# Ledger of designs, part 33: VH-VL binders against Thymidylate kinase (dtmk-1)

Target 1, 218 residues: Thymidylate kinase (dtmk-1), of Caenorhabditis elegans (q22018)
Amino acid sequence: MATDQKRGLLIVFEGLDRSGKSTQAKRLVESINKKSTESGDASSSPSAVLQAFPDRSSSIGKLIDQYLRKEIDMDEHALHLLFSADRFSKNQMIRDNIAKGIDVICDRYCYSGVAYSLAKGLPEQWVRSSDVGLPKPDAVLFFDVSPEVAAQRGGFGEERLETATIQQKVAAVMPTLRDDAYWKTVNADGDLDSVEKNVFRIYENLDREKPFESLEKI
Short names: E, the ipSAE of ESMFold2; O, the ipSAE of OpenDDE; V2, 0.75 times the mean of E and O plus 0.25 times the DockQ between their complexes.

## First folded at step 14 (VH-VL; framework fv_benmelstobart)

Design x1 (from w6 with heavy chain S31T; at its last look DockQ between E and O 0.91; V2 from the best seeds 0.87)
Fold by ESMFold2, look of step 14:
Structure x1 (fold): chain C 218 residues (1-218), chain A 120 residues (1-120), chain B 107 residues (1-107)
Amino acid sequence: as target 1 above (218 residues)
Amino acid sequence: QITLKESGPTLVKPTQTLTLTCTVSGFSLSTYGVNWIRQPPGKALEWLGVIYSGGSTNYNAAFMSRLTITKDNSKNQVVLTMNNMDPVDTATYYCARKGYYGWGDYFDYWGQGTLVTVSS
Amino acid sequence: DIQMTQSPSSLSASVGDRVTITCKASQDIYDYVAWYQQKPGKAPKLLIYDASNLETGVPDRFSGSGYGTDFTFTISSLQPEDIATYFCQQHNSYPWTFGQGTKLEIK
C-alpha cells in the first residue's frame, strides 16, 4: 500500500514526432516490469504502466483521432480543450497508480498540448491555463532529435500535425515550456539501445521521497 | 555568443551581506538554470546553489541558512545574496549555466568570476 | 555529500605524452561525471559530461571513461596549451561536488 511502500513516479516523455520517444516509453515500461519480475518482488499488479495521450480509444480520444486523421475539422479552441479534457479524464487513474507504488510513463502530456496550441497562435494565457491542476511529473524526458533522423524513421506527414511546418513551429515554442528543474533533455540522435540506457539511468536516479505535487503553472 | 558576467562588491567586512549579480546574454533564463559556484584561493570549487528556468531553487545545505538566489528574466539577471559573511567565505564567485543534456547540473558556460575578499 | 577523490594531485609530462588522471566517487554515480580544464587565472571550461561525452568544440585528444565509482580522463597527446588544472565534478546528486584537482605541468 502507499503508506507502507514508496510511491510511484510520474514520468512524461515529450518530443517532436518521430523522435523515438514512443519506442523509448514502451522500452522503459518493459524494462521496469522485467526487473521487477526478476527480483521476485513483483506484486499482483505491474510496477509500471504506459499512458499515451491522446487516448484514442476513449470517447474524447475518438473525436481527437478523427481530427488527426483529417476526417473532421474543429475550431482550434475546441480542439485544445478536448486534448486537455482527455488528460484530465486520466487524472484520478494517474494519482491512484502513483499512490499504489506504480510508475506511470506518459507518452506526451500537457506540454505537447500547450506547444501545439501556442504554435497555432492561440492566446498564451488561455492555452497555459487549461491543464493547471494535473499531476506534476517527477521528470519530463524531452527527446531532442534532428529533423533528418526523425524523417528517416518513416510515417512522417501522414496525420494533420505531422508536417514539417507544424513541427518547426512547435520546436520554436517548446523552449518556453521547459523547466530544467525536472525536464531532462535526452539526445535522441543515437541508436535506440544507447538512448534506452540513458533513459533507464535517469529513471533509476529519480527521487521517490519528494512529495507528489500538482501543476500550479505551465 | 553566450556570456555570463558577475558584478558586485569585491571587499566585504565580516557579518555584512554580499550581493552579486550575474548578467547573462545569448540565452534565456526562462530556458536555462543558472548555478553559483565559488573557489576559495588555491582550493576546490564549491557549489552554492541554483535557480532553475522555472524559478525553483536548490541550495547547498552548508550555505542554505545564509543564501538566497533570485532572478529577473526580463533583465537577464540572477542575484546571489549571502548573509553574515566570514573571512572563510573569501573566494572567486562564479555564475554558470546548467548544461542542456542529461541528468543533474554540470556547467557548460561560466562567467569570468569575481574575487570577493572578506576581511576586517 | 559525494566525495570526489582525484589522483594524482600533480603530474609533469612532455609534449606528445599520453596523460591519465583518475577520479573516484565515494558512492555509485553511474556515469554522471564532468571534467573541467582550468587555466591559471581563468574560469573552468567544460570538456566532458556523462563521463565520456565530449563537449562541442573540445579537441578529440581529450577523452573520458568510467561507470559507477571509478573514472578516467585522458589526453592522448599532450600539447603545450594543455597546461592547466583538471578536475572532475559529479552531477548525480545534490550537492554537486568537485575533485580537488590535478595540476598538469610540462617538462
Scores: ipSAE 0.838, ipTM 0.919, lowest interface PAE 0.5, mean pLDDT 90
Fold by OpenDDE, look of step 14:
Parts: C-alpha cells; sequence; structure tokens
Structure x1 (fold): chain C 218 residues (1-218), chain A 120 residues (1-120), chain B 107 residues (1-107)
C-alpha cells in the first residue's frame, strides 16, 4: 500500500433475519463499484467486495449450511466454533483488501455469532472469546426492524434459526454487544431506497485515516 | 424511566480541578455513550467530550489537554475531570445520553445540569 | 470545526402563529442536524434529529427539514408552552457544535 493511499473500510451489516441487511449490503457494494467504474481512477475511488458469513461455498460454510438446512445436527459449541472458523478463514482476505484500499462489506459478522450462541445459553465468556483477533469493523450497521415489518417479508422459517423464539432471544442479546462508538443503528422499517441512502451517507462519513485495528474484545 | 443526574462541587477556585459525576438510571452504560456539554450563563451550548459504551473517549480539542472522562459501568457513573479551571469556565454542566439512531452524537436525554462557578 | 449559524437570534410571535427558525452549516452535513428546546432554567430537550425525525413524545406541531447546509425548524401553531430558546446542532463531525440559539417569546 502506497504511503499516501487510504486504506479500505470494513463495514459490517448486522441485524435479525429479514431486516433487509443482505439486500442493503449488496446495494452498497454495487453503488461503491459503480462509482469506481465511472470515475475511471481506481486510486481515487474505492472498490468494494461483499463477504457473507457464513460463506456457504466454503468447506466450513457447507457444514454450517447443512446444519441451518436441518440436514444434520450439531453440538452448539461445535457450531459456534465453526462460525468463528468461517470468519477467521477470511481474516487474511479482509486484511489484504483493506491494505489495498478495497472496502470489505460483510453480511453478518462476529456479533451475530455471539448473539445466537448467547441466546442459546452457551457460556458468555467462552462465546465472546472465540472471535477475538478478527478485524475490527470501522462501522457496524445494525438494522433495527420492527416485528411488524419483518413479518411482512417472505422466507421466514425456512432455516433452523428462523424461529420466533430464537429471533426474540437474539434481539434481546444483540444490543448488549453494541459499542456505540462504531455501531450505527439503521431504522430498517423504511423503504429500500430511503434505507439505501441512509446507509450510503454513513459510508461516506467513515474515516479512512483511522488506524485499522483488531478486535480485542467482543 | 431514563434519568441522568450531575453531582459535584458548585464552586471551584481558579486553577483548581473540577470533578463532576453523572449518575444514570434506566439504561446501561455498557450500551449507551454519555456526553458532557456545558452552557455559560446566557450563552450557547458547548460540547466537551464523550465516553462511548465500549469505553473509548473523544474530546473537544479545545479542552483535550485538561479534560478527562471516565466511567464505571457497575456504578452507572460517568466522571468528568477538568483541570486548571478559570472564571471563563463558569457554566451549567450537563451530561447527556447519545442518541440511539443514525450517525453521530445527538442527545436524547439530559441531566438537569449543575451550575459550576469558578471564583476566588 | 463546523459552524452552525442560527437565525434569528430572537423572535416574538402570537399564539397560533407559524414560527420558522433556520440554521446554516459551514459545510455539507447531509441531514445530520438536531433541534432542541430549552425552557428557562431547564435542560435542553431533543425535538428533532436527522433534520426531520421527530423524537418520540414530541408534538407534531414541531417539524424540521433541510439537507446539505440549510436547515429549517418549524412550529406550525405556536402554543404558550413553547416559550423557550431553541438550538440547532450538527451531528455530522467532531466536535459536535450548536447554533447560538433562538429565543422565542409570545406576544
Amino acid sequence: as target 1 above (218 residues)
Amino acid sequence: QITLKESGPTLVKPTQTLTLTCTVSGFSLSTYGVNWIRQPPGKALEWLGVIYSGGSTNYNAAFMSRLTITKDNSKNQVVLTMNNMDPVDTATYYCARKGYYGWGDYFDYWGQGTLVTVSS
Amino acid sequence: DIQMTQSPSSLSASVGDRVTITCKASQDIYDYVAWYQQKPGKAPKLLIYDASNLETGVPDRFSGSGYGTDFTFTISSLQPEDIATYFCQQHNSYPWTFGQGTKLEIK
């Protein structure tokens, strides 16, 4: 990385199922890349990559996917560690892209992993320790959606963790993980375009000169 | 019910250090950041600094050299320490909670404020 | 630092009147503006954030608008209890800065 080149940003989308985070993460990446292409100068306009967790195309992600699809059962501890392993498998990729000035947009991150495991009753200290050392996000965009709005969105209930009970528990846990220094709560009840604009404004305000750090705690 | 309350000395001598405590209720300091803001009599509001839920701080550069903000989550207390007080620092001091939504810090809940007079 | 220039400094209006206060930012701050009401001897109260979002519990006669550098706060129908000083605040960049305030009185 050139001495005068700004680093990429790590932006994480978090939220309950059907909060619209996946759609918005994709839209952000598309918007960033579109601008980069239009500028014709890669050095002045950043590009972005999308990384979903779990990566269901990876060996680890495939196991997780089988669990989520109710094809296999798994010990909750093992599952938690697999999610962590899945994230760590992308550790170098994230850091490399950031160093090259490429923004990394994550659909879910360690906070979902911790929140779900805590919701399931796993030991707190243990759960919060497994992801320590991962890249620290420049921003966590937490999509706060009302139950009424979420219920109007289709596809709920297809996967193992898409139950009302689990979602309610996760919803209660997630705020306890918040560091409001870099967590940005997005009202996700709005229309797609309004939410997209809000997300983009947040993106544009992020500081690329701030040191890139690792998570010391969760 | 969400409440913030400032406490500490109301009279400080020049060159002395001001210590104010903000005690909060109805929410956790591990979830919400707390800001300090002051207002000289009849004047505009001035932001001093913040301590976020994760413990990180940020200060107004104008005060950074003499301002420290700390907290104890278990006690629900945020502490402001300001050194080398001057009569110009006479103001009502507020602690205020960081707003929940969106970008930046706006302040959704305020303490009642405490008037601090710096005088010989 | 971002300067917030608020106008007018003082305003007198009658009950039922439409009241408008403006705030101009020294740079583009998107819609990151909050408005506060401060009654005499009391702490400020949040009314609006993100330029136009009404805080919970705030009467709908209060509203805000604007984007970029020019922002407007409006009371659609002034009530006696609205006597206060009003402040704008930018929450775009550190340090957070306030307007100088508008003292509102009722005729």
Scores: ipSAE 0.863, ipTM 0.930, lowest interface PAE 0.5, mean pLDDT 95
ESMFold2 (binder alone), look of step 14: mean pLDDT 93; pTM 0.933

Design x2 (from w6 with heavy chain S31T G102N; at its last look DockQ between E and O 0.95; V2 from the best seeds 0.87)
Fold by OpenDDE, look of step 14:
Structure x2 (fold): chain C 218 residues (1-218), chain A 120 residues (1-120), chain B 107 residues (1-107)
Amino acid sequence: as target 1 above (218 residues)
Amino acid sequence: QITLKESGPTLVKPTQTLTLTCTVSGFSLSTYGVNWIRQPPGKALEWLGVIYSGGSTNYNAAFMSRLTITKDNSKNQVVLTMNNMDPVDTATYYCARKGYYNWGDYFDYWGQGTLVTVSS
Amino acid sequence: DIQMTQSPSSLSASVGDRVTITCKASQDIYDYVAWYQQKPGKAPKLLIYDASNLETGVPDRFSGSGYGTDFTFTISSLQPEDIATYFCQQHNSYPWTFGQGTKLEIK
């Protein structure tokens, strides 16, 4: 009897660098897993896994990482495709976990890839095509942070794409990718705990009965 | 400046179809969803449906069988079509933009509304 | 559908008075409540979303609170221009639903 087990959720965190998305993604995963452990019924409470893109531990991610660290140069088209490949390398993992009722929390996804490439001036149709077929998120949590708050957060400028110019361009592009049917814009200027609570509320309100779909367009 | 404006017939006969157009300015339909809400005279507001920025729609189940919402992003227009109108459908019809933050649809900008009277 | 029970249906108060309107949801909707002001012959205007977030440009005499099922809208000091009908709305789940409204008059 196919236990009417509810599918897992695909939740994607998107936003500019230092928007706090990584921290919050991790916190969400921890909260979900903590709750699952406390319930004692692993079958009734969802668990979650965290997936960051790029996966810097993978072969593809290592190449991307070298680029980001300014160790190597790369054609922008090649870089875009590597990011897409990195995401697709996790395609089956995501789908398998969702099918098992495990939530997949992604730190960045295809929208960042598209936004950065568009910001760099790559052809729009080409850029938006490479990630078609990836799992469609149940929710995109877009962390909207003010430039003033972002600037107060340390570590800016360490990586190749952490420049004011690039960030500004990406910020301008990202809204054009928004589908407000499943994009949830989170004010990221607040304190960590307040933001965490907000994220968790959104998470709890997501519908697990909706069909799990693939991206038909970006 | 963000604006929404409803246009269409103000008088509809029973059993006929209502078609209203919402023309928006100051924002892109590719970025924001637009909702339709109506208010009978002296009564509460009633949500009819929405078309989101990506083109997906959701309708109030009470109207789903006779309501269709479409849009043309290039024209900045959202169109409401409601079939089999009845005098009970007499109301001011509003289009309203979906709020930007967090969960669900709240409505941050409204059209002025258009009174639609269904009468023989 | 989530029912939003708003009270009172009408109230009269004096300029400078504190005015309170309540809305009760039929189920837990976290803080997903919006409040609107509708002046006679005009479209509703958003005042508050997410129970307590003041919309940009709205005077700070307006406020909201609540979590779960019970929500409160407050005008700290009633002004003549505040004559209107006020509505709560839940934005937790489809279909979006409104309260019945509170007609506010000034004595």
Scores: ipSAE 0.859, ipTM 0.926, lowest interface PAE 0.5, mean pLDDT 94
Fold by ESMFold2, look of step 14:
Structure x2 (fold): chain C 218 residues (1-218), chain A 120 residues (1-120), chain B 107 residues (1-107)
Amino acid sequence: as target 1 above (218 residues)
Amino acid sequence: QITLKESGPTLVKPTQTLTLTCTVSGFSLSTYGVNWIRQPPGKALEWLGVIYSGGSTNYNAAFMSRLTITKDNSKNQVVLTMNNMDPVDTATYYCARKGYYNWGDYFDYWGQGTLVTVSS
Amino acid sequence: DIQMTQSPSSLSASVGDRVTITCKASQDIYDYVAWYQQKPGKAPKLLIYDASNLETGVPDRFSGSGYGTDFTFTISSLQPEDIATYFCQQHNSYPWTFGQGTKLEIK
């Protein structure tokens, strides 16, 4: 392109089920796009897109969806690689949007995939290696919610990975993945509007001048 | 119980290199970053730099040319190295843990501090 | 660098008084201000982050407010154990910077 426009941001939302992260990811995308409409020059103002992982509508995602709904079973190593493949299937889309100045808001990313596989007892080095090379987030917003508040939200553990037992194991593993240079912990016990305000302030402060990188380790 | 403790020399001569060690307990250096801050006598606190849980560092530009922060997660140690000390560097030096929530570095737990005097 | 200008530099008050300390940032920092208490010979203790969020274990007589550039720290009813120097700190942008402190004394 002939213009020197600012790049998009890659922002990842992570957290346990019923932490409010999916609602907040949607709200952030809506807020960014609202400001783009108000700019008066849509070609110069970045917009945002939401990308959930897994993408249950794709060929890879349909297999993952069947597993999550208990319709099929598979080897845990194969499942881990399938989740990783699902993320890599969006690799170029993410990079293209960032280059065009479009923010990409991910609802889950490799940290979920690694945390669930570690919680199942798969070998740590192997589990951490499969997602190396994905785009590096500008920020990971980790939604920290108390067990009491989480229990008041959402439905029953209907899917395979939604049980209290799995969620507890994931909660114990997730801190080992944290890098507080770019992970931002969000207190998700507050009301949706106050959490949204905090999320947007974090978003506004992110540095678009920093080079866009790939993950070298997880 | 979360604790941080600074250790190292209390007297340094001009031009010498200062090395201070921050030993932590009650939390993991793999999950929390640690900052170094100093307080010259009678003056405001000055932030020196940080090493984050993933190992990346950031330094105050005023000290960047002579400042290095490293760590060893297995020993629970963060090490500050500051070259070419001058009498104006006389201060109490603190290590402090990065706060957990939201944006930026604020400091939820501090070491006791160690006074470093730089004089001939 | 963001300058944090704290006022007053010293303050005398009686037990039971409401005490107010202010801090002004040289540019907009949202609510990214922390407040610390430092007693003689001791390290600073975090009281408040994000202008108004009380750190765990801090008594509720301490409070903070503000957004943008102007920030206020309040002790609703001064206790004898509150005698200390108080500092604001911005945590919006590198380098992290501190106010010069307010020495609080009992009169």
Scores: ipSAE 0.834, ipTM 0.918, lowest interface PAE 0.6, mean pLDDT 90
ESMFold2 (binder alone), look of step 14: mean pLDDT 93; pTM 0.946

Design x3 (from w6 with heavy chain K98R; at its last look DockQ between E and O 0.90; V2 from the best seeds 0.72)
Fold by ESMFold2, look of step 14:
Structure x3 (fold): chain C 218 residues (1-218), chain A 120 residues (1-120), chain B 107 residues (1-107)
Amino acid sequence: as target 1 above (218 residues)
Amino acid sequence: QITLKESGPTLVKPTQTLTLTCTVSGFSLSSYGVNWIRQPPGKALEWLGVIYSGGSTNYNAAFMSRLTITKDNSKNQVVLTMNNMDPVDTATYYCARRGYYGWGDYFDYWGQGTLVTVSS
Amino acid sequence: DIQMTQSPSSLSASVGDRVTITCKASQDIYDYVAWYQQKPGKAPKLLIYDASNLETGVPDRFSGSGYGTDFTFTISSLQPEDIATYFCQQHNSYPWTFGQGTKLEIK
């Protein structure tokens, strides 16, 4: 609900594997919390929290983790729904933090889930519908990196969804999901510090007075 | 390869409604927002409004009461409707694609523009 | 509304000269400034966004700088094809607003 302070922001970081998005999400959370401490806004609760999806430590996330590590197989429809369920399992936590004035920085969200399932050839209408009702981000920071820069960053291709073939298909699908009213494309080819500076400027300009909403479509 | 083209009447009478169509090619309206901007003779450019790739709109408050922007993704068309035209609305009208990177709207591709004269 | 005040209104320079055009914003807009070139009877062309980022395909003789309220656009060595009106635009806050333009002549 309403407080006597401004609400938190829901900010989603999306992009292909090795786009630098996870590093930048961590840096943004650290920057927000450091500036709060320096301005004398110290408290027992942080000013921002990081939420990665999937949460591999949860009951749902352990099944997803087994799939990603190639330890089990499962039907692709079942996998899609598990990723969606993992996100909805955090629905109330996100809403509670926003109401308390705590920013929530998500490393991946429903856009990753939809993009991977579409890349696998699952029916579009079905794939897009399962995440309707999640909290609507105030911004989606989409990290656009060249394939050459992404390949330099290591770790590519070790998990089930990290192959070059899947990444190419996801890159082709992702533009169909963007809504440039609230998606902000970040040029991720630059050095980490310059990208961090640009991310923080976007963060500072976001409007906390806009009502917090739920997604009606994806 | 990427093009935008404005079409519609070049002369309208005061109080009439202006309808302009922006036809796009080389990019998808489902991926990029399109803005309308005008330039009165001898004056600075004025931003009118935008329709974003997801279909939401935002309008310049100075024109908001008279202005509607709609689109049809399957036809590659964005439509500007502006009611109650006045001779001061005489201008070249442009449609322009929203830039890809960063914050806010800047305009990376523009149509050639169409001059609309408002005169009785 | 954020006002963008551009100077000079016009200027005349020789081929090979360095040209500088400025814009001042009525409030802090970080680096959210774009620069455009418009030739007579033609569509505007984006040259620069975010104050200093050169749009793809734009020659390196064009550059921009600035942060906060004061912004500079530079052509390092004028070419005959650079005859145009140049203008700035802020992309920080609605409504997006433009400078009045600088008409550049080569003589």
Scores: ipSAE 0.800, ipTM 0.903, lowest interface PAE 0.7, mean pLDDT 90
Fold by OpenDDE, look of step 14:
Structure x3 (fold): chain C 218 residues (1-218), chain A 120 residues (1-120), chain B 107 residues (1-107)
Amino acid sequence: as target 1 above (218 residues)
Amino acid sequence: QITLKESGPTLVKPTQTLTLTCTVSGFSLSSYGVNWIRQPPGKALEWLGVIYSGGSTNYNAAFMSRLTITKDNSKNQVVLTMNNMDPVDTATYYCARRGYYGWGDYFDYWGQGTLVTVSS
Amino acid sequence: DIQMTQSPSSLSASVGDRVTITCKASQDIYDYVAWYQQKPGKAPKLLIYDASNLETGVPDRFSGSGYGTDFTFTISSLQPEDIATYFCQQHNSYPWTFGQGTKLEIK
C-alpha cells in the first residue's frame, strides 16, 4: 500500500519580509489539514506540516536567533553556514514526511539564505554551494510584494536584517535565483483571501507523481 | 525594451533539419523561460516546447523525438532544432517568453515569427 | 492533452458592439486561461492571463472571465483596431494548448 501512495509535496514560500508569506504558509497548512480531517480518510487526503527556517527552537536556530536579535555578532560566513546547517538538520524530516505522503510547507528555504548572503557581498560560488543536496522543492511560491504595500505592514525593523538597505539588496538578488520551472510568482499585493486562493490553486495543480529530487545547484 | 527575434533558414528540404535561433533582449535567459510555438498558415497555434531559466526543458510529446531546445545565456540565444522536416511542418515559428506570474506557461512577449517552408 | 474548444470560429460585428468569445476546456483547469490577439501578419499579443487578469498596457475594453471549464473573452465596445483573430490558451498543464481561434471582422 505504501508503494501506491502518492508522495508528499515540498512547497517553499519565499519573499521579502512582510510579503505575507508566513501567514499564507500557515493558512495553506491549515487548509490541507482541515480537508484531511473532513475526508476521514488519511490515506486518501494529504496532510501537511509547517517548517520555518530558521528553526529558532533548535540549537542551531537559537544561535541564529541570537544573531538576528542583535544579541551576538557573527562572521557572515559562519552565519551562512549555520543557516545551511539549520536546513540540513531538517533534511531527513522533510524526506521522511514526503515519503509518507505528508506535505512539507516551508516558510523560507535555501533561496533566502543565498539571497541574503549574496546581498551582503559573500562569494557567489561559495554561497550557492552550501545548500546543494537539500530536497528540491516541487514549487517555490515567491511572494512578490510592492514596496508600498510592504511598508503598510507593521513590525519592520526589530531584527538585524530588517533594514531598508538589506531588504532592497535582497529584493534585487532574489529574482536572480529563480528557476521558472518550479518557481511560481504570487502577486502578494492582494488581500489575504485572494492570495490564499491563488496559493491553493497552485497547490492543487502540483504533480505528486513527479520524482522527488535533490537540489543539484542553487 | 523586451524583444525576441527568430532567425534561421526560411526554406528547408524534406528530411532535413531545421535550426532556428531566438535572440532575446531586455531580459535575461537566466530569469525567464522561452517557448517555441508554431502556426501553420491559416491554422491554430501549436506549442512545441520550452527551455526554462534553469536550463530544464519540456517538449510537446508530439515532437519530442525530433525536437531539441538549447540556450546560451551569455549570448541571449535560444536554439530550436527539429529533425526530419516534412511539408506538414511548414509554419510560422515563434519564440515567446514565459509569463512572470502564476501557474503554467502563458506567453507575454513574442517574436515576430519566421515563416519556414518545407519543400523539395 | 487538454482540448480548448473555441466558439465561434468567426464573427462580424459593428463598431461599438459588445463582442463575446467563448472557450471550453475538456477538463477543469481552474482559471488558467490566457487570451491572445493576433492581427494579420503579426505575432499574437497577450491580452489576458489567469482568465481575468488584464496584461499591462491592454485597454480595459478587453476582459475575461470563467473558472473550471467555461471561459469567456469580451470586448465591451468594439473598435476598428480590434480586427484580429483571437485565441484562448490553457496554461494549466503540459502540453500547452490553444483554441482554434476566432476571426473577428467589422461590418
Scores: ipSAE 0.530, ipTM 0.848, lowest interface PAE 1.1, mean pLDDT 93
ESMFold2 (binder alone), look of step 14: mean pLDDT 94; pTM 0.950

Design x4 (from w6 with heavy chain D105E; at its last look DockQ between E and O 0.88; V2 from the best seeds 0.77)
Fold by OpenDDE, look of step 14:
Structure x4 (fold): chain C 218 residues (1-218), chain A 120 residues (1-120), chain B 107 residues (1-107)
Amino acid sequence: as target 1 above (218 residues)
Amino acid sequence: QITLKESGPTLVKPTQTLTLTCTVSGFSLSSYGVNWIRQPPGKALEWLGVIYSGGSTNYNAAFMSRLTITKDNSKNQVVLTMNNMDPVDTATYYCARKGYYGWGEYFDYWGQGTLVTVSS
Amino acid sequence: DIQMTQSPSSLSASVGDRVTITCKASQDIYDYVAWYQQKPGKAPKLLIYDASNLETGVPDRFSGSGYGTDFTFTISSLQPEDIATYFCQQHNSYPWTFGQGTKLEIK
């Protein structure tokens, strides 16, 4: 990374299912890359990559995927560690891209992992420890959606963790993980375009000169 | 019900240190940042600093050398310490909760404030 | 620091009147502006955030608009209880800064 080049940003999208976070994460990446292409100067305009967790195309992610699809059963501790391993498998990729000035946009991150495990009743200290050392996000965009709006959105119930009970528990836990120094709560009840604009404004305000750090705690 | 309440000395001598405590109720300090803001009599509001839910702080550069903000989550207390007080620092001091939504910091709940007079 | 220039410094209006206060930012701050009401001897109360979002519990006669550098706060129909000083605040960048205030009186 050139001395005069600003680093990339790590931006994490978190929220419950049907919050629209995945769609918005993709839109943000597309928007960033579109601008980069239009500028014609890769050195002055950032590009972005999208990373979803779990990475269902990876060896670890495939195991997780089998669990989520109810094809296999798994100890909850093992599952938690697999999610952590999945994230850590991308540790170098994230850091390398950031160092090159490329923004890394994550669809879910360690907070989902911790929230789900806590919701399932796993020991708190243990659950919060496994992801320590991961890159610290410059921003966590937490998509807060009302139950009424979420219920109108399709795609719920196909996977193991897509139950009302689990989602309610996760919803209760997730806010307890927030650090409002870098968590930004996005009202996800709005239309796609409105939410997108809000997300982009937040993105544009992020500080690229701030030191890039690792998570010391969760 | 969400409440914030400032407490501490209302009279400070020049060059002395001001210590104010903000006691909160109705929410957890582990979930919300708390800001300190002051207002000289008849003047505009001035942001002093913040302590976030995670414990990190940020200060107005104008006060950074004199200002420290700490908290005890278990006691629901945020403490402001400001050194080398001067009569110009006479103001009503407020603690205020960081707003929940969006970018940046706006303040959705305020204490009633405490007037601090710096005088010999 | 971002400067917030508020106008007017004071105004007097009658009950039922439409009241407008403006705030100009020294740079583009998108829609990151909050508005507060401060009654005499009381703490400020949040009315608007993100330029146009009405805080919960705030009467709908209060509204805000603007984007970029120019922002407007409006009371559609002034009520006696609205006697106060009103402040704008930018929540775009550190340090957070306030306008100088507008003292509103009723004729």
Scores: ipSAE 0.681, ipTM 0.883, lowest interface PAE 0.8, mean pLDDT 94
Fold by ESMFold2, look of step 14:
Structure x4 (fold): chain C 218 residues (1-218), chain A 120 residues (1-120), chain B 107 residues (1-107)
Amino acid sequence: as target 1 above (218 residues)
Amino acid sequence: QITLKESGPTLVKPTQTLTLTCTVSGFSLSSYGVNWIRQPPGKALEWLGVIYSGGSTNYNAAFMSRLTITKDNSKNQVVLTMNNMDPVDTATYYCARKGYYGWGEYFDYWGQGTLVTVSS
Amino acid sequence: DIQMTQSPSSLSASVGDRVTITCKASQDIYDYVAWYQQKPGKAPKLLIYDASNLETGVPDRFSGSGYGTDFTFTISSLQPEDIATYFCQQHNSYPWTFGQGTKLEIK
């Protein structure tokens, strides 16, 4: 019965480019679904789903993708609101999956959107306000990687230099968004298998019995 | 230069309210939670509670009916209030910063502690 | 509450000795154990978290291991400055709980 079933978890993966967060988000979803199958719980519905932001396949996400590929330009305030709208376009899907007992693993969330806009110098109160009302994560796994390890993964190029500069500014802003009641910092300098095991242990310890809430501030 | 320092009275009478202030430096209270832990003479450490960087709190159930932890980020201060003190509450009281990595609460920087004696 | 049982309660060893302190949890806590050093009259100092991760600036003669319920803390070659009480602490579940401590003396 729906009233007797434990709810799903909303788990958000945040971190700079080349931190390994996207790989780890995929691995967590795969691990959850594999263990469900190995327990003999072969249902038609998955036990976990992956949601990346921006969703580049959606109408809003296609506009964001065009901007990121330098196909179009737009005002920085408009861009901020498009990223926020992209997240809100998934609001009901997230809530519905949680209610059904399905875990939702997000690859980026409002913390990325806020951090990038603050790094660009947009007004702080305005930037922080647009995502209020989104579902509150049960955990934010923040992938912290040293510059040395990130550089080894990263490679070279002019676009990479611009991205590195933006990510340096974002890294300076991210601590102001941290709430260590539910943010868990993951040491991403380790090999992918070691990091995966640490991520899964955090996942196993999360409490499904606490109420599912909405963000009141960011 | 991460530091935490406890300040407040060192002697209280039974039934009085204890108020201790933890002043921090070298990190932001908006980024790190701060815990209160005490050590009764000759006994194990006891975790009392935490205020997280976002302002929410969690308390040890054994003390929660008489504990309050508050903070002022702009003053770099975390305040412990503990009502109805009893001689068994005599202990050294520490504030400590929540560890950065991983799961749960472990404490990477501690204040020097302040001994609080509860007696008539 | 998770009880952390530490042994021995005290020990005496010579400079250069390998010393071992154990901590047993009353239930499975994965590797979520921290170890602290508390020198006389001082606050505890974090040495190890997650059973085996050495905190920055801690000498590598200190190490830890274990998973589940049984945990070990080792000083590979005891130094005079290691006179202290050592505590384990579980960081798996609220409320966070500590072992009773092991008083380490040299001689």
Scores: ipSAE 0.786, ipTM 0.895, lowest interface PAE 0.8, mean pLDDT 89
ESMFold2 (binder alone), look of step 14: mean pLDDT 92; pTM 0.938

